# Designs tried in a protein design chat: miniprotein binders against a8xhq1. Part 8

Target 1, 158 residues: a8xhq1
Amino acid sequence: MVQIWQMEPYPCGDPRLPHHLFPPKKITPDELSKRTGTLYWKLDTLDQVALAKRLTTLKLEHNFKKEDIFTLDAETTANFDDKIEELFEESSVPFEQARMIIEGSAYYDVEDKNGQWVRIFCEYGDLILIPSNTCFRFTTTPKNFVKMRRFYKEEEGN
Below, E stands for the ipSAE of ESMFold2; O stands for the ipSAE of OpenDDE; V2 stands for 0.75 times the mean of E and O plus 0.25 times the DockQ between their complexes.

## First folded at step 3 (miniprotein)

Design U2ra
Fold by ESMFold2-Fast, scan of step 3:
Structure U2ra (fold): chain B 158 residues (1-158), chain A 81 residues (1-81)
Amino acid sequence: as target 1 above (158 residues)
Amino acid sequence: SDEQIRDLAQKLTDLANEAISLIKQGDYETALQLILEALFLLSLLKYTARETNDPEVIQRIDELANRISDLVTQLRDLLNS
């Protein structure tokens, strides 16, 4: 199920808490796109052939030539808590970010045009595309484990 | 204040424990009411602690939020079965 929600205006405490409004205000993928430009797809992980074709199409349409796998794991990653703090700092990059969760779960937070934040719960099979120059934050969920595929144009990343 | 944070955290702990007890007894309707109250108090606790950078307070709130979230999921599953 799709889990995207409006965040508290003054979130505090651990970044891995849901930080939703009370009561929760759900955001649809269409609303997310209209407010932030961010695209979200829940892919069918049971159909690996269809999934591979969809990823190939995405790569061709967006000119993604490079890919890596990024892992965060509280059991394996050195200085895990420091790394989470670093990743949760507001940042922006001058290129599109395409990410597909292949294990575990994470939160991507994106700022809309009015300075309000939207949280995207990402789990196995979720694919997101964040526009260039969008303010974002990233953290794991309390499960403290995520593995994701990251897609880049030739001049981006390693 | 620190006292309000402690008091709210204790109240939430008590509500979570009572909800678990009620679920074990099969009283899902009363458990739901307590969980809804806990969700309200959790929001209040998070707002009261919004300016804290004390790692122990942050961790305690995180543990409490996760526990309440798990109870919500568990009760939803039970009510839908």
Scores: ipSAE 0.000, ipTM 0.067, lowest interface PAE 24.2, mean pLDDT 80

Design U2rb
Fold by ESMFold2-Fast, scan of step 3:
Structure U2rb (fold): chain B 158 residues (1-158), chain A 81 residues (1-81)
Amino acid sequence: as target 1 above (158 residues)
Amino acid sequence: SDEQIRDLAQKLTDLANEAISLIKQGDYETALLLIEFALLLLEWLKEQARETNDPEVIQRIDELANRISDLVTQLRDLLNS
């Protein structure tokens, strides 16, 4: 099962550390959806036909017309530490974001309606959908490697 | 670099100490999550230090690997009881 938790209000130090409350407070995918609007699915990575059908359904239901592959790798990505620091800066976009982890792992942090932050630990086979105008942050885990498929509508600018 | 190796080893030490604290509190699930992160960080530390011939660095990595291995065994036993 996916690991999701409530974050400390002012995370200090390396963004790749867990930054959970003490004691830790776990959040279910249903609570994530209720608090932030963010949706989560675990995809069957062993069944290529089922995976393709699920992604086709996602694209049709949300009108995603484009996708790319995004890779961050400490071994090959130029200025990796600077990029991770920049990606952890709070941002918001006026469109929904769908992301599927295909290798490695990452954290997506999303702000809830009460201004509290929730961290989602995304691994191989995890698919998330972040609604438009949600404040979010992104970083790799200490593994320092993630490869993901990103889905978006044509007018979202690429 | 040597600085990166030392920084990484300190972060591993901090994660192991936090996991021990969580185990004492009975929060085995979160302790396991921290140990999983520690294992990933340890693999990165080993990779960064692959070319080192510094016996002090090698010894510290071995000590951290053994400590994390012991915590994995302890958590496995606690979760199975």
Scores: ipSAE 0.006, ipTM 0.303, lowest interface PAE 9.9, mean pLDDT 81

Design U2rc
Fold by ESMFold2-Fast, scan of step 3:
Structure U2rc (fold): chain B 158 residues (1-158), chain A 81 residues (1-81)
Amino acid sequence: as target 1 above (158 residues)
Amino acid sequence: SDEQIRDLAQKLTDLANEAISLIKQGDYETALRLILMALWLLRLLKRIARETNDPEVIQRIDELANRISDLVTQLRDLLNS
């Protein structure tokens, strides 16, 4: 179900390629959490009542007061390839980030304590929580389409 | 600044030329390292281009991006041969 793997040190070429080690080294959600602080959950999307309760709990525990829907689609997004390149720029923010994939697929890359990168394949029903001050990168997969819910804290500038 | 853009473009060109030399020598590992450095520097130049909105700067960076892309393709083909 979940696909998380150790990345090659510097991905060369298109960011939407897998960029795994050869042979591939898979990482468990527990290993992801220990190495990067990043949390991963596969949510039960068939039970909409349970899903709503789970997200309400998440919002309360992490003080997420706002959310939006973010879409990237090669068919509709202007300058799509440039936006993917921009989003794949290494960055960090001083607040935690929660993202739930509702359509399509994407990669979130997170840097661990030793400067090594871990790639998380995110698809429908996947929820991730990236801690504050973690270096990350983002891209779509070669499907060139993702739609996700993004959760925010109340303070402006977060 | 214009000086910074010219300096970065020159460094990128130097990395590309050194990578070509190393590929010819059969040193693919060192060539790959230089190409990865060039890709990082190219990302920085693209960011500066977005800030300046200068068509000449954007065109220069696009030319460099094409050269680096060609080197990546060449190295990939060599590693797969």
Scores: ipSAE 0.000, ipTM 0.131, lowest interface PAE 15.9, mean pLDDT 77

Design U2rd
Fold by ESMFold2-Fast, scan of step 3:
Formats: sequence, structure tokens, C-alpha cells
Structure U2rd (fold): chain B 158 residues (1-158), chain A 81 residues (1-81)
Amino acid sequence: as target 1 above (158 residues)
Amino acid sequence: SDEQIRDLAQKLTDLANEAISLIKQGDYERALTLINLALYLLKFLKEIARETNDPEVIQRIDELANRISDLVTQLRDLLNS
């Protein structure tokens, strides 16, 4: 199931808590795109051929020529809690960000034009594309583990 | 200033206590309003604390943040049950 929701205005405490409004307000992928420009696709992980074709199309259309694998794991990542706190600080980058979750789960938060935040729950098979110059935050879920593929244009990343 | 930080921390504590009281009375709408106000004020308190670089002040602010987070969680759990 697609899980995207409106966040509380000033999330307080552990960034891995859901931080949804009470009661929760769910947001559709179409509404996410209209408000933030962020694209979300839930890929069929049981159809690896279709998945590969989708990724090839994405790479060609957006000129992504480099990728890496990014892992955060409370069992193996040094200074895990500090890294999660750091990654939850608001930031923006002058390039688009494409991320596909391959193991575990994470939250990507994106700010809309009105300064309101939307949280995207990302799990195995989820692909997101965040536009350049979008304010975002990132954290793992309470499972404290995520592995993702990150896509870059040739001049980006390193 | 220390006086400003102390006053703001007291105000946050008062808001948290009032929110708890409202939750116990079943007035969740008003409780949520006070929690949102407390979260708004907490943002400014954190910025002031970072400027002073006082570890004791930062610790007290983190304690208040955790208390407010607990109240939000309690409200969600109670209404979802």
C-alpha cells in the first residue's frame, strides 16, 4: 500500500516516529506531485524484467549515468543515531534526486510551496524522484535499516 | 538571554501540563491546539539554545521535546484505541 501523509508542522522528538497529523491525513501520489513536484512509483518487485526496463527508461529520460548503493544499519553503521539526526536536518541540493529502496524502509520528507511537510514511507520496490532545490529531510523508520540505490548525472554525487 | 530561555521553558512546561489535563478531560481538540503551540515555541527555544552553546540548557530543552513528543503519542494512541 502507498503510504504518504501530511506531517505535523514542527515534528518533535525522535525523527523515526510517524509525525502525522491527528487524525492522519493521507496524500495520494498525484497530490504529492502537484504540491511538491516529487514523483513516486511503487514498482512490481516480482517482475524483475519490468523493473529493469522502468529503471532504464528513468535513467535515459533524466540522464542518470552514475549510481551507488547507500546503506544505513544500526548494527553496522558507525555513529548511527548521530547520522540519523544529521540526515533529518532540512537540506536542499541543486540537482534532482532519484532513490530506489532495495531493502528495509525509510522516510523522505518534502516541503511544499506553502511550507507544509509531506512524509513518504519508502519500502522495497519504491522509487522516488525529488526535484532540484526542494527542501527535504531523511530518516530510517524504527526498523533502523535501509539500503537504497541512488542515481546521479555524470557531474553529480562525488 | 538566560532570563528569556527560563521564561520560554516555563511557558512550554505550562502548555504541556495543560495539554495533559485536557486529554484527561477528553478535550482532545484543545489539547492538540496547545501541543501545536508548544511545538512552535520549542523550535525557537532550540535555536536560542544552540546560539548559547550551553550543554545544560540543551539537555533541558531535549527533555521538554521528549515530553511533548510523548503527549502527542499518547493522544494518537488513545484516539486510535
Scores: ipSAE 0.000, ipTM 0.121, lowest interface PAE 17.9, mean pLDDT 78

Design U3ra
Fold by ESMFold2-Fast, scan of step 3:
Structure U3ra (fold): chain B 158 residues (1-158), chain A 81 residues (1-81)
Amino acid sequence: as target 1 above (158 residues)
Amino acid sequence: SDEQIRDLAQKLTDLANEAISLIKQGDYETALQLINRALDLLSQLKEIARETNDPEVIERIDYLAIEISFLVLQLEYLLNS
């Protein structure tokens, strides 16, 4: 199920808390795209051939020539708490970012043009594309584990 | 009935709001008690609403289920950390 929501203004406490408005205000993928430029797709993980073709098409359309696998895991990642704190710092990069979640779960937060934040819950099969120069934050969920494929152009990197 | 669904949804919303406040204050034990009550009310709400085909009602119940699910995960994390 697609879980994207508007974040509360001035969230306090642990970044891994939901930080949604109350009652929750769900955002559709279309609304996310209109407000932030961020694209979201829930891929069909039961059809691995179709999945591979979809990813090939994405790579061709966006000229992604490199990828890596990024893992963040409280059990195995050195300095996990410091890395999570660093990743949750507001940031922007001058290139588009494509991420597909393979295992676990994470939150990507993106700022819209009016300075309001939208949280995207990402789990297995979720693919997101964040446009260049978008303010974003990243954290794991309370499960403290995520593994994702990251796509980028030859001369651009993480 | 619509009134019963509204009443239960409001009670569930109130419990979730109080639990969130308690978690932010570090009172995880009291939050756990409220979340357990919220889970019971959510079960009752789903049972009463199981025959409804009203998309607005279904969406509202889904929002509440998501909220309570996140509070459970958050509390489990905090209690075990």
Scores: ipSAE 0.000, ipTM 0.095, lowest interface PAE 19.7, mean pLDDT 78

Design U3rb
Fold by ESMFold2-Fast, scan of step 3:
Structure U3rb (fold): chain B 158 residues (1-158), chain A 81 residues (1-81)
Amino acid sequence: as target 1 above (158 residues)
Amino acid sequence: SDEQIRDLAQKLTDLANEAISLIKQGDYETALQLINRALDLLSQLKEIARETNDPEVIQRIDRLALRIRWLVFQLRRLLNS
């Protein structure tokens, strides 16, 4: 299931808790796009041909010429707690961010145009595209493990 | 310079043709790598045209650029089929 929700205004405690409103307020991918500019697709992981085709199309359409695999794992990542704390700091970057979860799970939080935060639960098959200059936060879920593909434009191609 | 341009054009064409073949085989990742190489060579070729300022060289490179752009369009169409 797609899990995207409105966050409480000032989340307290562990960033890996859901931090939804009470009662919970679910957001559709269309609402997410209208509010934040962020695109979200839940890809069919049972159709590996369609999955590969979609990712290749994304690379062509957005001129993503470089890619890496990023892993965070409490068992193997050096200074895991410090890295999670660092990644949960509110930040923005001057380029678009494309991410596909291939193992585990994570939360991407994005700020909307009215200053309210939306949390996106990302798991295998989820592809997100966050626009440049969007305020965001990132954390693992309580599983403390995520592996994702990150897509980048060619540095020399500007 | 015309022979250098023709040689680079052939290399670009070969890369594009191999990429299309790979797409037909379902190897999208390797195909994209070859297309990126072709686009890099095309950028180099355009720079040669810029520096020569020869109208005939520019026309030759423009025709090659159109061909490679058409091949990219065909690849995108195959991915969307």
Scores: ipSAE 0.000, ipTM 0.185, lowest interface PAE 20.6, mean pLDDT 79

## First folded at step 4 (miniprotein)

Design K1 (at its last look DockQ between E and O 0.52; V2 from the best seeds 0.00; counts 0 for: pae E 10.2 > 1.5, pTM O .659 < .8, other shape alone 2.997 > 2.5)
Fold by ESMFold2, look of step 4:
Structure K1 (fold): chain B 158 residues (1-158), chain A 80 residues (1-80)
Amino acid sequence: as target 1 above (158 residues)
Amino acid sequence: SEEGTTYEIRIEFDSPEQAEYFLLLLAEIAREHGLRIEVRETEDGKIEFRIEGVSEEVAREIAERIREYFPDAEVEIRKE
């Protein structure tokens, strides 16, 4: 049961708060995909074979050749507040991005075709794929901690 | 060997991370030859791959990559 919701139209204040409508309007993974192209999987961390097959299939289908481990933690990350602000700036890239949450939690926001924002609550075992040229934003929850695997198609220049 | 002869390859890994790396290294061969790959968890918790119906040339290519990148892996290659 992944938590995905329609964001309020004019969010103010700390981006790490939920910013859902009142009452909340939940979105299914199917609706997320239809509105934004963003795909979601809940990985079964207790089934090593299923996990390996899903990640391997993802890498082969999308030609992901590189990955890293990304950690954002208010306790250990230098200039955490500045980094959170920067990461929440709207971004769009001409390639697909995949992220798997392995510790903590985070919000990924994606903009649909009508300019409406959908927020994905990503936690342990969640895997998302954001399509190319999709506007997105990132922040933690108020717990200020996330660790994730990030998958890339191209080798980076240094 | 004869061009109609096919081979079966079995290989085991201790962790999903090794299994992922193995399949990534085989990505080019898998796309080029349309490999059929079966994956299962063994009774002792290892990840076993079974690749069937491959030509001698493909089996040799896979064996070379296994020898190069996974020298400690237990590998069985047999004529079908």
Scores: ipSAE 0.000, ipTM 0.255, lowest interface PAE 10.2, mean pLDDT 81
Fold by OpenDDE base, look of step 4:
Structure K1 (fold): chain B 158 residues (1-158), chain A 80 residues (1-80)
Amino acid sequence: as target 1 above (158 residues)
Amino acid sequence: SEEGTTYEIRIEFDSPEQAEYFLLLLAEIAREHGLRIEVRETEDGKIEFRIEGVSEEVAREIAERIREYFPDAEVEIRKE
């Protein structure tokens, strides 16, 4: 099952820790969409045809034309610590962001309309779509490894 | 859409990536020609695409484009 929760209001320390409320406030994918516009899917990776169709549908519906593979690994990525610090800085982009985790795990934090951060624990088979102009940030888990497919539109220039 | 008959295209892909690209190609073709396309998986593991209301010329064009993008793919076209 997907793990999504509201983050504590003033998290401190290692960003790679869960930083949930006490008690934890879990959020459903539906609520995630309502609060932030972010979409989440758990893909059936065992059915290759179905997976291809799902991704194709996503690309067509959202007009994604480009794709790359992004890897963040403490063992191989140069300046890993600086990189994860950079990625955890709050950002907003004028385009949609589609990401599919293919190895490892990571956190995507998205800000809702009330200024509250929601954390999405992403693992293999998870697909997320962050809408344009949404405040977001990213970090690995303490395992310090994630590999993902990133989808782009032609106009994004990525 | 153009008046015509229905064609079935059977293709076996080596990877899900190829299938994905093929679906994208078909989507482009469909938009270009205003075609209705139905996708089915056969019992023998092949992917079958049913294209309705196309002329023979359009069917041939589709086949050629498929072979261009997937030269190693086995493409079988049948007229209904």
Scores: ipSAE 0.017, ipTM 0.286, lowest interface PAE 6.0, mean pLDDT 85
ESMFold2 (binder alone), look of step 4: mean pLDDT 79; pTM 0.751

Design K2 (at its last look DockQ between E and O 0.04; V2 from the best seeds 0.00; counts 0 for: pae E 14.4 > 1.5, pTM E .634 < .8, placed apart)
Fold by OpenDDE base, look of step 4:
Structure K2 (fold): chain B 158 residues (1-158), chain A 80 residues (1-80)
Amino acid sequence: as target 1 above (158 residues)
Amino acid sequence: SEEGTTYEIRIEFDSPEQAEYFLLELALIAREHGLYIFVRETEDGKIEFRIEGVSEEVAREIAERIREYFPDAEVEIRKE
């Protein structure tokens, strides 16, 4: 049910399009971890107790102590187009990034050890953890809406 | 309290959100003291945390944190 794939080497046009290879090269969560270090979980949102335990475990294991809500919406976000362009610029940060999608959908692209980009389709219930010093970029889908919980360590800022 | 006396703490939250936030703090305390947290959903849909074998000091610490951040949570402390 998870949708992860290797991106085409020279994508052009709208970043919000899938940009998969032809034929598509699907990637498993295990392969994602091996290639990029990125971890992926599909959370059981129907079981609130299990969800709480899962998130607590994540926080404890990675020392996440703070969180916020990030919303990107073409209808409400000022300068949406500029923001989308900015977020899709390749970046790297010296800390782990934990994100849980709670509404809408988005793409997280991560670069593997061979310089190839892997795209992760993220929707409600998806939890990803991008390791430190990993090249990544972000965009919404053509629906132009995503809402996510972002988790941070105590020493990290927003 | 008597030396060696332990307590059980039961905490009930009305919402999963409250439970989730407090669970992190409880987990840290539990890990520090080698305790277990039992979590379940009650029949009326509330989330209950249960910690056994806590000292008076730990019980006070937990109770104080609950009062400070989660005044709506129901807390029951029972001597074992």
Scores: ipSAE 0.027, ipTM 0.260, lowest interface PAE 6.0, mean pLDDT 86
Fold by ESMFold2, look of step 4:
Order: sequence, then C-alpha cells, then structure tokens
Structure K2 (fold): chain B 158 residues (1-158), chain A 80 residues (1-80)
Amino acid sequence: as target 1 above (158 residues)
Amino acid sequence: SEEGTTYEIRIEFDSPEQAEYFLLELALIAREHGLYIFVRETEDGKIEFRIEGVSEEVAREIAERIREYFPDAEVEIRKE
C-alpha cells in the first residue's frame, strides 16, 4: 500500500516514528504532487520490464546520467547517530533529486507551500522525485537501515 | 521432471553496476516465460536476482541463456 500522510504540526520525540495525525490523514500521490510537486511511485519490482522502462524514461526526461548506491545502517555506518541527525536537517537544493529504495525503509518529508509537512514512507521498490527548491528532510524508520539508488544530473562538461 | 516440482534460479552480481546492465535483459528473459524477478542485496553486499516456480526444463533453459549472455554472472538452480 501507498503510505503518505499529513504530519502532526509539532512532532515530539524520535523523528523515526510515524508522527501522523490522530486519526491519520492519508494523502494520495496526486495530492502529494499538487501540494509539493513531489512525484511518488510504488513500483512492482516483479515486473522488471516496466521497472526498467520507468527508470529509462526518468533518466531521459531528467537528463540523469550518473547514479550511486547509498547505504545507511546503524550496524555498519560510522557515526550513524550524527549522520541521521544531519540528514534530518531541513534542506533545499537548486536541482531535482530522484531516489529508488532497493532495501530497507526510510521517511522523506516534504514541506508544502503552506508550511505543512507531508511524510512519505519509502520502502523496497518505491521511487520518488523531489523537484528543485523543495524543502525536504530524511530519516530512517526504527529499523535504522536503508539502501537506495540515487540519480544525478550531468555536471557541466559531461 | 516430477509432477508439481518447481525450481528456483538465482543470479548474483558482485556490484550494483554489473546488476544495472543486466537488469533489463534479465527482465526480458523472465517475461518470455511469464515470470517475475525478485531483487535483493545479500548479506555480503552483492545483488541477487531470483526467479521462482519454474519447471526443471524452463529453469535450465533460462540458466543456459543467462550464462551465455552474461558469462560473469554466478547462476544457480535449486529444487524447491
């Protein structure tokens, strides 16, 4: 199931907990896109042709020419607590970013134009695209593990 | 082969870069047989592809095609 929700306005405690409203207010991918510009797909990794076509299209449309594998794991990542805290700092970049989760899970939070935060639960097979100049932040779930493919645009001269 | 017996094919790559080049071709091979590919990272950091629920004949055909097209891939067939 797609799991995207409105965050509570003043979250307390561990950022890696869900922090939804009571009762939860779920958000569709279309609503996410309208409020934040962020695109989200829950892909069927068993349909590898469709997956490959989606990724090829993404790379062509957005001129993504490079990628890496990023792993964050409490058991193996040096200074994990400092890194997870740093990644949860609000940030904005002047370029779009795409991420596909290939193992584990994570939360990406994006802020809409009214200052409200939307939380996206990302797990195996989920693909997100965050547009340029969108305020976002990142954390894991309490499992403290995620592996993802990150897609980058070509730099000048590539 | 035995009635109702199915097989699993596992393909393992040493790096994500190798897996990326393989992914589209593997998906096309699996589609010819109406199959799905499961993808995961193993405990030692390699990328594993898994195709399940095939007959022995289909498993051997897929494995032979994979080995022919991707000689660097580690390919195993296991009886389920």
Scores: ipSAE 0.000, ipTM 0.101, lowest interface PAE 14.4, mean pLDDT 77
ESMFold2 (binder alone), look of step 4: mean pLDDT 77; pTM 0.717

Design K3 (at its last look DockQ between E and O 0.03; V2 from the best seeds 0.00; counts 0 for: pae E 8.8 > 1.5, pTM E .565 < .8, placed apart)
Fold by OpenDDE base, look of step 4:
Structure K3 (fold): chain B 158 residues (1-158), chain A 80 residues (1-80)
Amino acid sequence: as target 1 above (158 residues)
Amino acid sequence: SEEGTTYEIRIEFDSPEQAEYFLLQLMIIAYEHGLRIEVRETEDGKIEFRIEGVSEEVAREIAERIREYFPDAEVEIRKE
């Protein structure tokens, strides 16, 4: 069900394409954690109590105290193409990044300890936690729409 | 936390949305006062928060604040 794979070493063209190896090399959530430190959960969105409990646990364990909603939409976001290009530039931040997809879909790419990129297909119900000081990049899928909850610690900014 | 007998505050929410909103506020309080927090699901499917390690005075103060901001929450203070 979860879709995580190792990316091709020299991807070219539209970043929103899968860019997997041929044949594809699928990665499990456990392997994702071992290689990059990134954590992944598929949340049970049909059980709101369980969902709340899971999110509550996450927030408490990682001391998340703030959140916002982030939306990328080709139909409403100004300078969408420029924004997509900007977000796909690799970056690293000195804090954890917790993200929950609530609408649409997107790709989070994270770099492992060997310099290889791993792509995580994120859709509704997916929760990811990227550890501090991890090289990452982001893009939408060709559908050009994603809406997510972003969680922050008190000392962190948007 | 004070030495000796401490109190706990039990807070129960029917709505997951309320629980999540409260959690954000609770974490602020916890950070400021060094409170211990436990979260669990009750048998009837509600979300329960337990705040421990507070004096009676602090417990009552927190309870009043909770009731003010979250009138639909069930708040109980118990001696540990």
Scores: ipSAE 0.027, ipTM 0.307, lowest interface PAE 5.5, mean pLDDT 84
Fold by ESMFold2, look of step 4:
Structure K3 (fold): chain B 158 residues (1-158), chain A 80 residues (1-80)
Amino acid sequence: as target 1 above (158 residues)
Amino acid sequence: SEEGTTYEIRIEFDSPEQAEYFLLQLMIIAYEHGLRIEVRETEDGKIEFRIEGVSEEVAREIAERIREYFPDAEVEIRKE
């Protein structure tokens, strides 16, 4: 089961730590969708033909025409500290963002309609879709490693 | 291979499902060599993969694996 939680209101220190409440307040994918519009799927990687069809359908539904593979790895990524700091800056874009985790893990934070932040722990097989104009930020876990497929619409630049 | 010289591999598939299956098979190679991969739909409706900035050895390894798994795929290696 995916782990999604309410973030503490004023997180301090290393963003790559969990920053959940004490005790943790987990939320469901349905609550995530209602609060932020963000969608989540856990994909079945054991059936590669069905997976390929599922991803093809998703690309057609959302008009995704391009993709790349993005790797963030403290051991091999040049300027890792600068990149992780930049990626954690709060951002909002006028297009959907779809990401599928294929190795490692990462956190995606999304802001809900009341200005509260929820954190999504994304790992192998997880696919998320963040709607346009949603405030988000990204970081790894302390393992400092994630590889993901990023999906883009034809009108978007890299 | 020549130092500093990079190569581009272009692969085209008619079937989107086969293209996605190919991507799943490529994951190990992508991790091992730090590949830059872009995927797009051409105007003719085919799925084009563009793998850029690789050494000649990596390009030939990838092409060999593609031809082994997808013998009918169109594969082209170009010196960049």
Scores: ipSAE 0.011, ipTM 0.404, lowest interface PAE 8.8, mean pLDDT 81
ESMFold2 (binder alone), look of step 4: mean pLDDT 76; pTM 0.708

Design K4 (at its last look DockQ between E and O 0.06; V2 from the best seeds 0.00; counts 0 for: pae E 7.9 > 1.5, pTM O .689 < .8, placed apart)
Fold by OpenDDE base, look of step 4:
Structure K4 (fold): chain B 158 residues (1-158), chain A 93 residues (1-93)
Amino acid sequence: as target 1 above (158 residues)
Amino acid sequence: SKTYRVEIRIEFDSPEQAEYFLLQLALIAREIAREHGLRVEIEIRETEDGKIEFRVRIEGVSEEVAREIAERIAELIREYFPDAEVEIEVRKE
């Protein structure tokens, strides 16, 4: 099931914790799109043909021509703690970001039009597209492991 | 005027190959469409043994353009999928 929620306004402590409101305010993919412009898909990974078609369509529609695999793993990634801290710093980029989780899990936080943060729990089969110039931040879950396909229009750094 | 159609059949072992192939075919189709105008239909099927079969039909072109398309597709396949079994036909409609 899709797990998206509005974050507490001033989260403190470990950013890898959910940090939802009490009671939790769940957000639908449609609401996510309306509030932040971010698109979310739960891909049917069991249907390989459908998956291939979906990813191809994405690449064609958004002119993605390059991709790489990005891995964060507390057990193998050098300077993991520093990387986690860096990635959780709020940032924006002048290009759209497409990411597909292929192993593990992570959180993508995106800021809506009202300055409120929305957290997207991403796991295997999840595809997200963050529009250009959107404030975002990233962290793993407490499991400290995620592997994702990142799609680029050109050779872009991220 | 006479209208010709290019039919391409290719089978792949993995979804990754399929994904790449679909993308490349689509890009080629877009390019040719801008130059000449064409109709492209792509059918993708999974075989019983888990392979992925693609059937591409490109219609609404002259014989000359159809031959050009066929050659470009053939070149793409030979370059990136040298071991793939490919059937390419140019047919008059």
Scores: ipSAE 0.082, ipTM 0.529, lowest interface PAE 1.6, mean pLDDT 85
Fold by ESMFold2, look of step 4:
Structure K4 (fold): chain B 158 residues (1-158), chain A 93 residues (1-93)
Amino acid sequence: as target 1 above (158 residues)
Amino acid sequence: SKTYRVEIRIEFDSPEQAEYFLLQLALIAREIAREHGLRVEIEIRETEDGKIEFRVRIEGVSEEVAREIAERIAELIREYFPDAEVEIEVRKE
């Protein structure tokens, strides 16, 4: 079960904390899509044939030709704090971004059309697709560890 | 201190085989390189005869990690993709 929530309007402190409203306001994947265009799938990593078919379909539909494996780990990543600060800067890119979490966890924040931020808790088996020109931010959870597959159309990309 | 790279080129008959290999590669990386950051580049293209070619480059690892990755990948290929066209190389950077 995916956890997606409305972020508090004026978050303070460590971005790796949940920063949800009190009480939390959960968002469904349908609401996420309607508000931000961002798509979400929970992939069944125990059914490797179904996983391969889902990912193949995604790559063909979006013309993804390249991918990498991206790791952030406070214990091994050089200049981890600087990298986390850089990745949490609000950003927008003129291409789609597809990310599949294969280890650990992370938060992806996406801004809706009204300037409100939605936070997606991404963990093992989660696949998200953020549309072109969508403002987003990225951070880990307090566990400070995530490994993900990132999909690109060509040499340029995230 | 010198680092090593692992270069793999492998060709698959179907997208399903390619995705299974990539999932297993990610699991191998999880098991072996947890204590070190990995720099991984993967290129995927369709060949002229309709197969799927992967080119994988794993950089910035110790010799022990590089050889362990290469050995685990070789075992994976031998077990699940014995007929695949494959090249695996470990090189000092």
Scores: ipSAE 0.014, ipTM 0.304, lowest interface PAE 7.9, mean pLDDT 80
ESMFold2 (binder alone), look of step 4: mean pLDDT 80; pTM 0.758

